# Ledger of designs, part 20: VH-VL binders against Type II restriction enzyme TaqI (taqIR)

Target 1, 262 residues: Type II restriction enzyme TaqI (taqIR), of Thermus aquaticus (p14386)
Amino acid sequence: ASTQAQKALETFERFLASLDLESYQQKYRPIKTVEQDLPRELNPLPDLYEHYWKALEDNPSFLGFEEFFDHWWEKRLRPLDEFIRKYFWGCSYAFVRLGLEARLYRTAVSIWTQFHFCYRWNASCELPLEAAPELDAQGIDALIHTSGSSTGIQIKKETYRSEAKSENRFLRKQRGTALIEIPYTLQTPEELEEKAKRARVNGETYRLWAKVAHHLDRLENGFVIFRESYVKSIELFLQKNAPTLSGLIRWDRVAQEALTAP
Key: E = the ipSAE of ESMFold2; O = the ipSAE of OpenDDE; V2 = 0.75 times the mean of E and O plus 0.25 times the DockQ between their complexes.

## First folded at step 7 (VH-VL; framework fv_remtolumab_arm2)

Design c39 (from a2 with heavy chain T57I Y100P, light chain S32Y L94Y)
Fold by ESMFold2-Fast, scan of step 7:
Structure c39 (fold): chain C 262 residues (1-262), chain A 119 residues (1-119), chain B 107 residues (1-107)
Amino acid sequence: as target 1 above (262 residues)
Amino acid sequence: EVQLVQSGAEVKKPGSSVKVSCKASGGTFDSYAIGWVRQAPGQGLEWMGRIIPIFGIANYAQKFQGRVTITADESTTTAYMELSGLTSDDTAVYYCARHPDYYEGFDYWGQGTTVTVSS
Amino acid sequence: EIVLTQSPDFQSVTPKEKVTITCRASQSIGSYLHWYQQKPDQPPKLLIKYASQSFSGVPSRFSGSGSGTDFTLTINGLEAEDAGTYYCHQSSSYPLTFGPGTKVDIK
């Protein structure tokens, strides 16, 4: 844990806490995002890394979401014009812009949560972590290096699927390595416990997500972040098990075996 | 109520440039693109280009590429068309007109601005 | 560039007669064709959008039909106020283009 990494985390959390989440939620929650897949030229991930992954900078600063969206838009006018003209016949320009804005906002929130895990890891843990946009093409969000191996990291938002849809690309290409799902939820422990009590079918899964929620924290504006104890628990799990870990370590196993000390 | 109000007539010398304005009312800038169409005396209609103010996207007809610039000022809800390198062939009435999407026709038109290029 | 041709170039008609104006596109443009009326020293006014949809406030005597490459504007019972030049316009692809116009005079 370096002083620089601690300052980067502090500055990033200050940025997250400054977001007017309530206004964003009121504006974007009722708007269904565009369903059409974005072509490679419109992928916002490189821009999100450029503006929000600054772990190596001595004095990082972060754009607000509206500024980020305007910058992404301005850099992509030609492919945006082509995309919108082809897929949004009869839609008003205002409607299409709001739909894309809502979509990028939801993507940014997810990526900011992933980046918080990485900033928190660098500030709190000793095992090296690598994050780069190229890793997304491999189906992972980060790599954590142990003394004899590397483990893929996938930040996993709340889900009620018991089985994976398909094998992850990273695991197909890197046989004999491990991929660990790092769970998080936007619901409070109290919400999830209440759902568990009233559940027709998924009561045990709700209780497990409630356990995950107990290891998370919230900034004053409601943004969900990872606690120091959360990443330290993951680090300890990896240190104890890394030489024997292989394949997919699903979120529920992580919650049961790694996040055992609330 | 929808209204597009254009700037007054201009007389320009060959080689100069002209900038025509189009002030839009009633929320036009929030939901519409603004196109520019010219008409030489006794001739037909010729599309020059358009801008979508809320997107910042401008498209131009190939014939005018490099000579025309279309801009928009959202604070005054005014679109501009600037044409440089004027010749007598540019003498025309210049219209602004709005449309709600890429495939829609022009539903409302400005009154037109006469530009005369002479020595 | 999509070229639009119109016929006839000019037509002189007595009041109450039917007027038919044809617009042909050099390639298929679906239904992305619109019709305008222009009177002397006035801007064009939209009559028909998307080949067949009447614009707000346009008299019912005006109708449009067609798709692909062949389109027709019909004025069923021409009135004195209908004298003017009629233009078709395609919005299918850039650059947007207009037909050369059909001038309709009242005898």
Scores: ipSAE 0.013, ipTM 0.516, lowest interface PAE 8.6, mean pLDDT 87

Design c40 (from a2 with heavy chain D30E S31Y T57I, light chain L94Y)
Fold by ESMFold2-Fast, scan of step 7:
Structure c40 (fold): chain C 262 residues (1-262), chain A 119 residues (1-119), chain B 107 residues (1-107)
Amino acid sequence: as target 1 above (262 residues)
Amino acid sequence: EVQLVQSGAEVKKPGSSVKVSCKASGGTFEYYAIGWVRQAPGQGLEWMGRIIPIFGIANYAQKFQGRVTITADESTTTAYMELSGLTSDDTAVYYCARHYDYYEGFDYWGQGTTVTVSS
Amino acid sequence: EIVLTQSPDFQSVTPKEKVTITCRASQSIGSSLHWYQQKPDQPPKLLIKYASQSFSGVPSRFSGSGSGTDFTLTINGLEAEDAGTYYCHQSSSYPLTFGPGTKVDIK
């Protein structure tokens, strides 16, 4: 933990708190998600890292979303034209641009949540963390280094759907390593506990997500963030168990065994 | 009702640049692509590039890549074509024209702007 | 790039005769072929879009046909006002290209 890392976290949280989430919800919610996979050339991840992952910068500043979208667009005019021509020929131009803007916004929100975990980790924990866009190709969001080993990290939003059956790329390439799912939810503990009481199915799962929610915090605009106690609980879990951990450590095990205090 | 009105004739020296304007009226400027086509004296038609104003997307023919810049100003419903590094081979009538269906053909054409490059 | 070839390059025709102009593409372009008429000192005017669809206000004597690589513009009963140069244009891929033109004169 360093004062520089603490200042980076505070600056990033100030950026997140400045987002007008209600206005973005009103603007993008009516817009249907662009379902076509973006080609490699249009992947926004490198740009998101460039503009929002600045853990090593002194006095970092962060672009607003609209400015970020405009910069991404300007850098990709040729592949954007080819993508739009291929999949949206004959569509309303206003709809296509807004649809891509809405898609990038949804991607940015999930990536900002992922980055918050990493900024909080650097500010609060002693184990080294690596984050880079290249790790996404390996199926992980970050690497945490323990004595003699490394653990893959995947930030996982609340879900009730079945997971993919195929083994994660990182686990296939690195036999004997562990990949830990770091759960988060946008719902409050109270909302999830009420759902658990009313549920015909998934009652136990709602209660477990409510436990996860107890370990999260919110900025004044409602943006969900990770508490210092959350990342310290994960660090302790890794310090005690990493030498024996292998394979996928699912979010429910993390919630039950690693998260220790609200 | 749809009308494209271009700026007046230009006489330029070799090595200079020229910027031609194309003001659209009638219809919805932002929902159409504007293309630029030139025609040298006694020759055929040559496509230079196009822009979709609402997206800010411009595409250029490889022959003009690096020398041509096509822009649009939605507030004045005006498209621009700037060509740099002029030579006598750039002497031509320059047309703006509105694409139908994004990148297909041209349904309405400007009156043309004569650009003469001479020393 | 896709090269368009037109035939004939020049045709002198008596009024009321049938005029046929062909356009061939160096590779398949589906139906993304459009026809224009240009008179001296005027911009081109759209006649036919998508190989066979007449543009609004275009006289019924003009018709288009074809697909893939071979396309035809027909003027059935040429009028004096039809003198001009006719260009085909493909929009199937970048760069967009035009044929070299066919000049039609009245005898």
Scores: ipSAE 0.000, ipTM 0.398, lowest interface PAE 13.3, mean pLDDT 85

Design c41 (from a2 with heavy chain I54L T57I N59T, light chain S93D L94Y)
Fold by ESMFold2-Fast, scan of step 7:
Structure c41 (fold): chain C 262 residues (1-262), chain A 119 residues (1-119), chain B 107 residues (1-107)
Amino acid sequence: as target 1 above (262 residues)
Amino acid sequence: EVQLVQSGAEVKKPGSSVKVSCKASGGTFDSYAIGWVRQAPGQGLEWMGRIIPLFGIATYAQKFQGRVTITADESTTTAYMELSGLTSDDTAVYYCARHYDYYEGFDYWGQGTTVTVSS
Amino acid sequence: EIVLTQSPDFQSVTPKEKVTITCRASQSIGSSLHWYQQKPDQPPKLLIKYASQSFSGVPSRFSGSGSGTDFTLTINGLEAEDAGTYYCHQSSDYPLTFGPGTKVDIK
């Protein structure tokens, strides 16, 4: 709720709005993603946090994606050489680099969406939020602190699976705590309602995702962001229920019980 | 800033070979492909091949396959183009140039090396 | 190989006039076309990348357009310093190829 937090959010949103999503879509959509697990030395999360989460207080600025990818590549030339030799030596360099570029772009979009939730939270809510790349090892994206406890946050992109994960590193280490899935979708409410009408299965799930979509907003280029009302709804839900919450709170329960108004 | 500096002019006899150097400075030599393009007197531009120094991967135009070898020395940030079996048809200015986006166009060019093949 | 054809071969132009140079590819190359300027006894200089994107420091009078097989370089208000030969170049497939060039002279 600080002036600095509001300015950070506004600067980050201007960055997101400046992304040429149409050009990236044309460039990367036809490219098959490199599916090999990246070794620890090539993990882009620390770099994404450095360049997009730790904004300068005096003059926050963010790298464009191409500049970010070039910085990551240049910093890791030797471990990249080893990775490529091990898994892709028979492939053209252009193929492998473009495949890694497409993979990092998809990772960056997901992480930027997570960061928007965190920037919006810090600008709008009173409960403290902690985000750091080390939390990924525990299976969470952020921690929200209530009096005497902490709740894990996992930003959850649209899914049609019914299973719940009962075991998670954070939940196993922190017995009696809660992990809350924060849902988002890239589809419009209208698109999801149309899919619900045509669905033979998952009709109710499509309608629930349509409800989630009503609580989201879009920048002029189409980038999906969280509304102020969304994070305030989550904060109120936590304030009312945190002492009784335990284990995994799935996205569908959050959508039904926490998201109270568009 | 980024500069490509090439070796000096050469005069060669038919049947010999020539090795032209291209020293890169002020940039990330390992991150970019270096290509070679030649231009015969009064003629247009002809691509010969390229190398990605980090991986030692060279690609050649079919016309030059078997006569051209492109190499790189990362310790001196220098790329080399060696052309063997020279004939008078190989008289040209030879340019090295840096590819942007790995295989696309050329953003920085060397000053050129004149190679004259005469008996 | 992909063959690039340029027209016209030669053009002599009065200062401040508009110059249009066309490049045609023998098959579709998307937007993988780049334009260079070469002056006598100098290496080529990049003007336009990916059909329409101006390279840094290039005067705004230079612009590019087109996609697929038909591409155009426009100089809107020719200056004396613009005399030279202009080449298109495709990066869509191997071998990389250049057009034959268009020579532009000042009257």
Scores: ipSAE 0.000, ipTM 0.364, lowest interface PAE 19.0, mean pLDDT 84

Design c42 (from a2 with heavy chain F55L T57I Y102W, light chain L94Y; at its last look DockQ between E and O 0.01; V2 from the best seeds 0.00; counts 0 for: pae E 19.9 > 2, placed apart)
Fold by OpenDDE, look of step 8:
Structure c42 (fold): chain C 262 residues (1-262), chain A 119 residues (1-119), chain B 107 residues (1-107)
Amino acid sequence: as target 1 above (262 residues)
Amino acid sequence: EVQLVQSGAEVKKPGSSVKVSCKASGGTFDSYAIGWVRQAPGQGLEWMGRIIPILGIANYAQKFQGRVTITADESTTTAYMELSGLTSDDTAVYYCARHYDWYEGFDYWGQGTTVTVSS
Amino acid sequence: EIVLTQSPDFQSVTPKEKVTITCRASQSIGSSLHWYQQKPDQPPKLLIKYASQSFSGVPSRFSGSGSGTDFTLTINGLEAEDAGTYYCHQSSSYPLTFGPGTKVDIK
């Protein structure tokens, strides 16, 4: 692990720790005004990478969300005007702005979680990791390079909702490649174990998530981050199995086969 | 009661600039856009531009592009229109007006500000 | 830009008569047309919004109709206080534009 990567991780974690998650949740949680896909011109991903993916910088600084949002907004007044006129007639301007703030915040939190995984990986693992807006556009969060192959990763939050399994664009475009779901949960191991004990049918599933939760840490502000043991376990799994992996590797398989005891 | 109160009459020399203010009261400033419309003596209404204060989005008529600046101060619920490079053709009554949405008409108007440009 | 035209330019009307003012748009604007009344030395006042919706406080004698490119403002029973200039206005696209106005005088 390079000294630079470790510093980047530490700085990023300090940033994450500085976030007032409770206030943001209170403000944005009830707001679901902007649910449609944003046009390309309004896609915040390039900006998020610009401001928060600084793996190669010696002393990275990270913007607060409000500053980030303001920058994003100010640079896109024209496309915003068009977007709002098209989709949000009859709504107050303040309401629409708040809706976009909420949308951008949720996106930012998701990306920050992703970036933490990547920062942790760079700090703790030997296999090269690639992250770029272009990869996100393909439906993956990052690409991990092994001898002779590349494996896509996608962070998957615990959900019990049957998400319509649309075929991943990355897998469609690159036949023979593997996409690994990286499970992440906001629940504590204790909570999940309790649920497992009470569960009549899905106890095993809760136990797997508990296993996942043991490889996660929670910052003081409640932000959940990846432990070193998590990324090292995944790296080991890839080193052993990457040449034989193809298609979607589901989170439950990852939890069962890749994640080792802390 | 919703009111738009504009600044007083201005007499300006050619080549100078004028800045007109429009104070909004009696409503939610963040829910509306403020437009500027001028009317030359004996002439019709001409849209100059508008601002959505909460969004910071301003649009201008092409005729005034580069010469007009519309701004808003949310803290004082005041909109401003600044017009530079004044000529005698800019002699007019300038109105601020409010509209709620992108496609709405102007439901409330200021009393107007007379700007006279003379040598 | 969308050009609005009005007809007639001027109308002198006897009280209690019906007044009809037409506004035509150079392209379809749906229902994004509004009507204003302006009296001398006063700002315009909104009468009708979205082609046919009366604004608050507007007398019932005022009505609007139309869609697309052709719109009509009707005053059923002109009152003396209705003397002034009437403007149509489109908000369908930028730049926002106004009709040239129709002056209504009382005989």
Scores: ipSAE 0.489, ipTM 0.777, lowest interface PAE 1.1, mean pLDDT 92
Fold by ESMFold2-Fast, scan of step 7:
Structure c42 (fold): chain C 262 residues (1-262), chain A 119 residues (1-119), chain B 107 residues (1-107)
Amino acid sequence: as target 1 above (262 residues)
Amino acid sequence: EVQLVQSGAEVKKPGSSVKVSCKASGGTFDSYAIGWVRQAPGQGLEWMGRIIPILGIANYAQKFQGRVTITADESTTTAYMELSGLTSDDTAVYYCARHYDWYEGFDYWGQGTTVTVSS
Amino acid sequence: EIVLTQSPDFQSVTPKEKVTITCRASQSIGSSLHWYQQKPDQPPKLLIKYASQSFSGVPSRFSGSGSGTDFTLTINGLEAEDAGTYYCHQSSSYPLTFGPGTKVDIK
């Protein structure tokens, strides 16, 4: 923890709080998810890291989403033309552009949540963390280094599917290394507890997500963020259990064993 | 046998950039990280940053952020360190060295590359 | 950043004498401390990793100890070939840092 890292977190949180989430929700809600995978040349991750994950100086300024999208579009004209001709033949330019804008927005929101975890970690914890767009290709969002070892981090949005046996690229390449799922949810504890009460299936899972929600916070505009106590509990879990951790440490185990603060 | 072999000495003018190479053998690129450490004449050691070739990620000391770029070419098992905006304060011997456990200490070192920034 | 302080700065010793070099960290670093020897016009060489583990091929007269903030490198029975500068290095937190070095000369 450094004053520089604390300032970076504060600046990023001000950016997140400034987002007009309600307007974005209204604009993009009716736009269906485009199923066609983006080719490597159109991957927005390098641009997201360049604009939202870099060393912050005295007076940093983060791009608003529309400005970010315009910059990405202008930088990628050749591969965009090829992609559109290949998969959206006969569609209007306006239709395709709005569809990609909605898709990029959903990606950006997910990435901003991941970045918040990383900024919060750097401001609050002692174990070194690193994040880079290249890690996405390995199936992880960040690396946390303990003495003599490193643990992969994957920020995991609320899910109801069993993923305990899912193979991960990082784990295949690095035998004996651990990958830890860091859970978060956009729902409130009250919403999740009500769902658990009425559930015919997944009742126990709803209750676990309610527990996760109790360890999260929200900005004034509703953007979900990680508390200092959350990342410190993860750090303690890693310090206590390294060097015995290996393989996938699934989100439900993290919720049960690592998240202990009220 | 593990070896790290660096490119030869450079003399640069102020404001220019320098790119130093480090060719690694002995399976270094398969499981290890390569770091860069410099030493000004008569001074101590200063860590600049490192790259993990197998993961494709680099991390830099904040002092050098924005001026240093560390890259790796897996096809030739060669790491590079490029430093821009050179001043006389950058006159030093630049070492590449192999990190064990990706971020821990250095088990093997290159022979060093002298970079002189003058006039 | 974590600052490492070494003492003494300089020591001139007689052959076969015991040499003790201390490294102190500005905050706890566990056992993530490593020791190097550097001879004039040569790259550093690893002596001790993780505070107390000898690197392969390093003579048994070199040993390391300590944890947290206080660390010691001991040379028990100094030989002529041991003249050089000794550096401690921490890998607990970014940026990685080195101590200022301790120069050991032989009389």
Scores: ipSAE 0.368, ipTM 0.728, lowest interface PAE 4.1, mean pLDDT 88
Fold by ESMFold2, look of step 8:
Structure c42 (fold): chain C 262 residues (1-262), chain A 119 residues (1-119), chain B 107 residues (1-107)
Amino acid sequence: as target 1 above (262 residues)
Amino acid sequence: EVQLVQSGAEVKKPGSSVKVSCKASGGTFDSYAIGWVRQAPGQGLEWMGRIIPILGIANYAQKFQGRVTITADESTTTAYMELSGLTSDDTAVYYCARHYDWYEGFDYWGQGTTVTVSS
Amino acid sequence: EIVLTQSPDFQSVTPKEKVTITCRASQSIGSSLHWYQQKPDQPPKLLIKYASQSFSGVPSRFSGSGSGTDFTLTINGLEAEDAGTYYCHQSSSYPLTFGPGTKVDIK
């Protein structure tokens, strides 16, 4: 991989490691998030890509979440006022601001997770990867280009509570396009194997997630990231299968065929 | 035990819409997705779409894109399917069913709602 | 879209005998195939999930096997209550699809 790609990955991992996840969890856990659909003017995806997807920069730096949120808020004061008046008549701006902050934090964590996959891919793999807010809006976290075809990817979190960003819109608009689910879990292999032993149903599913977890790693602060073995396994899977893939390729097939060997 | 109870049978005119409800009880609503499957008289099963209520994500089969809307109300543990632009070909029994682990098979089914479209 | 085919379309079977139903997928679906039983005027019931895993409460005479593109449901020792239509269903990619069904009658 290029020196630029390796630097971007290392800088992004340092950013992720700098996050005080425990403090954010404590701050936002009691906060009722804003659940209403955000109008296009309030969509945080362009800002998240601007500040956190910097794969081609020589000296990338990454905003902390607080500064990112302040920036997002400050440049949208009029649309925020309209949104608050429409949905939160009678509430204070402070109440709504904190609810939006909690929501955007969860969105940011989701986006940072998918960006780590992309940074790791660029640093470790040969097949080109493309990520953009326009693709994300269609439910495509990234496109990976193989000889003669392209395959979309979408990070598929375990049924752990998380806020989703996109529907499977890309498949609706173009025949012959494949979208593979990239499984991701916050649980350790040991936790998942223990659950598999004790389960009266779904034991095989827990074992499959444990295999996925062996290809994930934890930073010291607990942020779960993708190991090099993860992206190289996916690359091999695509090199073998991309010409014949179509439609949505479920996480369990991806896990079984790509992530079951060291 | 999980139970899915659907709204009653409906008779509709061509061009109109129908909205079928599916109330879940006896399990966790937020751990599973709710899918909709229909069956025309004497025919097989046809998947229409599904929703993951806790995330608000709905996906639809291409055939129904643009005229089906699937929603959920977590507070009442009820999912809804609305189909617009009805034709006689939409005469069917409509089932809601619970997805095992979001994308997996359907472990529990509603009793079905018969929708008859006739002029 | 993944097309599922089933064989046979119809099978009339003497009680206590073995029933074999096959399902073939138009492309590999791993083990993401499920089997349902539907009796007249009833919703389908899940029998076998993920190709070979029995759903809770399903009699041991029902078993499933296969992976990739070829799958089999076996009823070893058919009972009168087993009459009905059997469907396979794939969850490997959207749209989710069902096989056309196999009707099983008691002779």
Scores: ipSAE 0.000, ipTM 0.385, lowest interface PAE 19.9, mean pLDDT 83
ESMFold2 (binder alone), look of step 8: mean pLDDT 90; pTM 0.917

Design c43 (from a2 with heavy chain F55Y T57I, light chain S32Y S93D)
Fold by ESMFold2-Fast, scan of step 7:
Structure c43 (fold): chain C 262 residues (1-262), chain A 119 residues (1-119), chain B 107 residues (1-107)
Amino acid sequence: as target 1 above (262 residues)
Amino acid sequence: EVQLVQSGAEVKKPGSSVKVSCKASGGTFDSYAIGWVRQAPGQGLEWMGRIIPIYGIANYAQKFQGRVTITADESTTTAYMELSGLTSDDTAVYYCARHYDYYEGFDYWGQGTTVTVSS
Amino acid sequence: EIVLTQSPDFQSVTPKEKVTITCRASQSIGSYLHWYQQKPDQPPKLLIKYASQSFSGVPSRFSGSGSGTDFTLTINGLEAEDAGTYYCHQSSDLPLTFGPGTKVDIK
């Protein structure tokens, strides 16, 4: 809980609140996103960390999305040309650029949500948190250090899918460690409760996501953020259970056991 | 009406640089890439590189990498090719030509700019 | 880099005769092969795009064929104004490359 971490959080939240989410949704909603996996050279994750993960900077500033996209594009002219040539021959450059812009926007929103959790954690909690782009290769978003152990965290957007078919790479490589899914949803509690009432299947899952939504905040522009009470609840859960935690702690267990004790 | 109009002939000394311009009309900068192709006396055509003005994408042939820079000024619809470290082997006619995306042929060409490098 | 070879290097032809120029690629380039005509002290002019599609305003005596690695340009009934050098060009991969050219003269 440092003054510097608090300032970083507040500055990042001002950045998030300044995003014109409605205009971005209108611009990108009708655009088919590029489905082809991006090669290593086009991975935007290092750039997202460079421009948006600034927890150690005094007076950090954050690029708007379109400026970020232009900088990413400019740095990758040859691999972009090779990618476009290989997978999108016959398509106009304007069409392909819009498709990549829409894809990077979706990625950026997800990463900004992950970064908000990390900024909030650093501002509110005592357990150290490590965030770095290299952790993505292990299948985790951040690492939280408890006395004598470390827990991987993965920020988990609302899902109605069955549990993962294969074990996460971090869990395969780290004996005796735990990976905790940190749930969030873009829907309001009211929206999710209405869906639960009308659901033929997954009604209980909709109700559980509604409970998750109740522990989140929303900025004036609609951007979903984590409450101080949310991360403190997670910290308490880890402090109490860390010596016994191993393997995947799925989002529904987190929602039931960590988030429901205000 | 499509036209690509290039700057005039240049005579340069070895070790200097030359910057050739190519002014495009007919909406070329809205949808087309501009490539640069040179031809030494009695020789064939050699591609140097190209730029897509609307995206700022530039690609160069490896032989010219580090010596050639291709730029575009959208306000004047003018593309430029700058070649540095000139030697007598760079004596050639330099052409700009447009193509729709990278995979299409060059449908319209500039008139050419003669660059002579002599000691 | 994709290397293009052309044959013949030079051809002298009687007016109204058929001319065939071959372009071979070092690897498959699909149909991304284009043909140009260049006259002395003039820029090249596009004749055929995508192996077989005539460019606007090009006389019907010019035709192209082929795919993969083997391509041909045919002039069916050479006219006096057709004297010049003909180049093939591939746009399948970077760097873009041209063939060495075939010079066509009239007897």
Scores: ipSAE 0.000, ipTM 0.405, lowest interface PAE 15.0, mean pLDDT 86

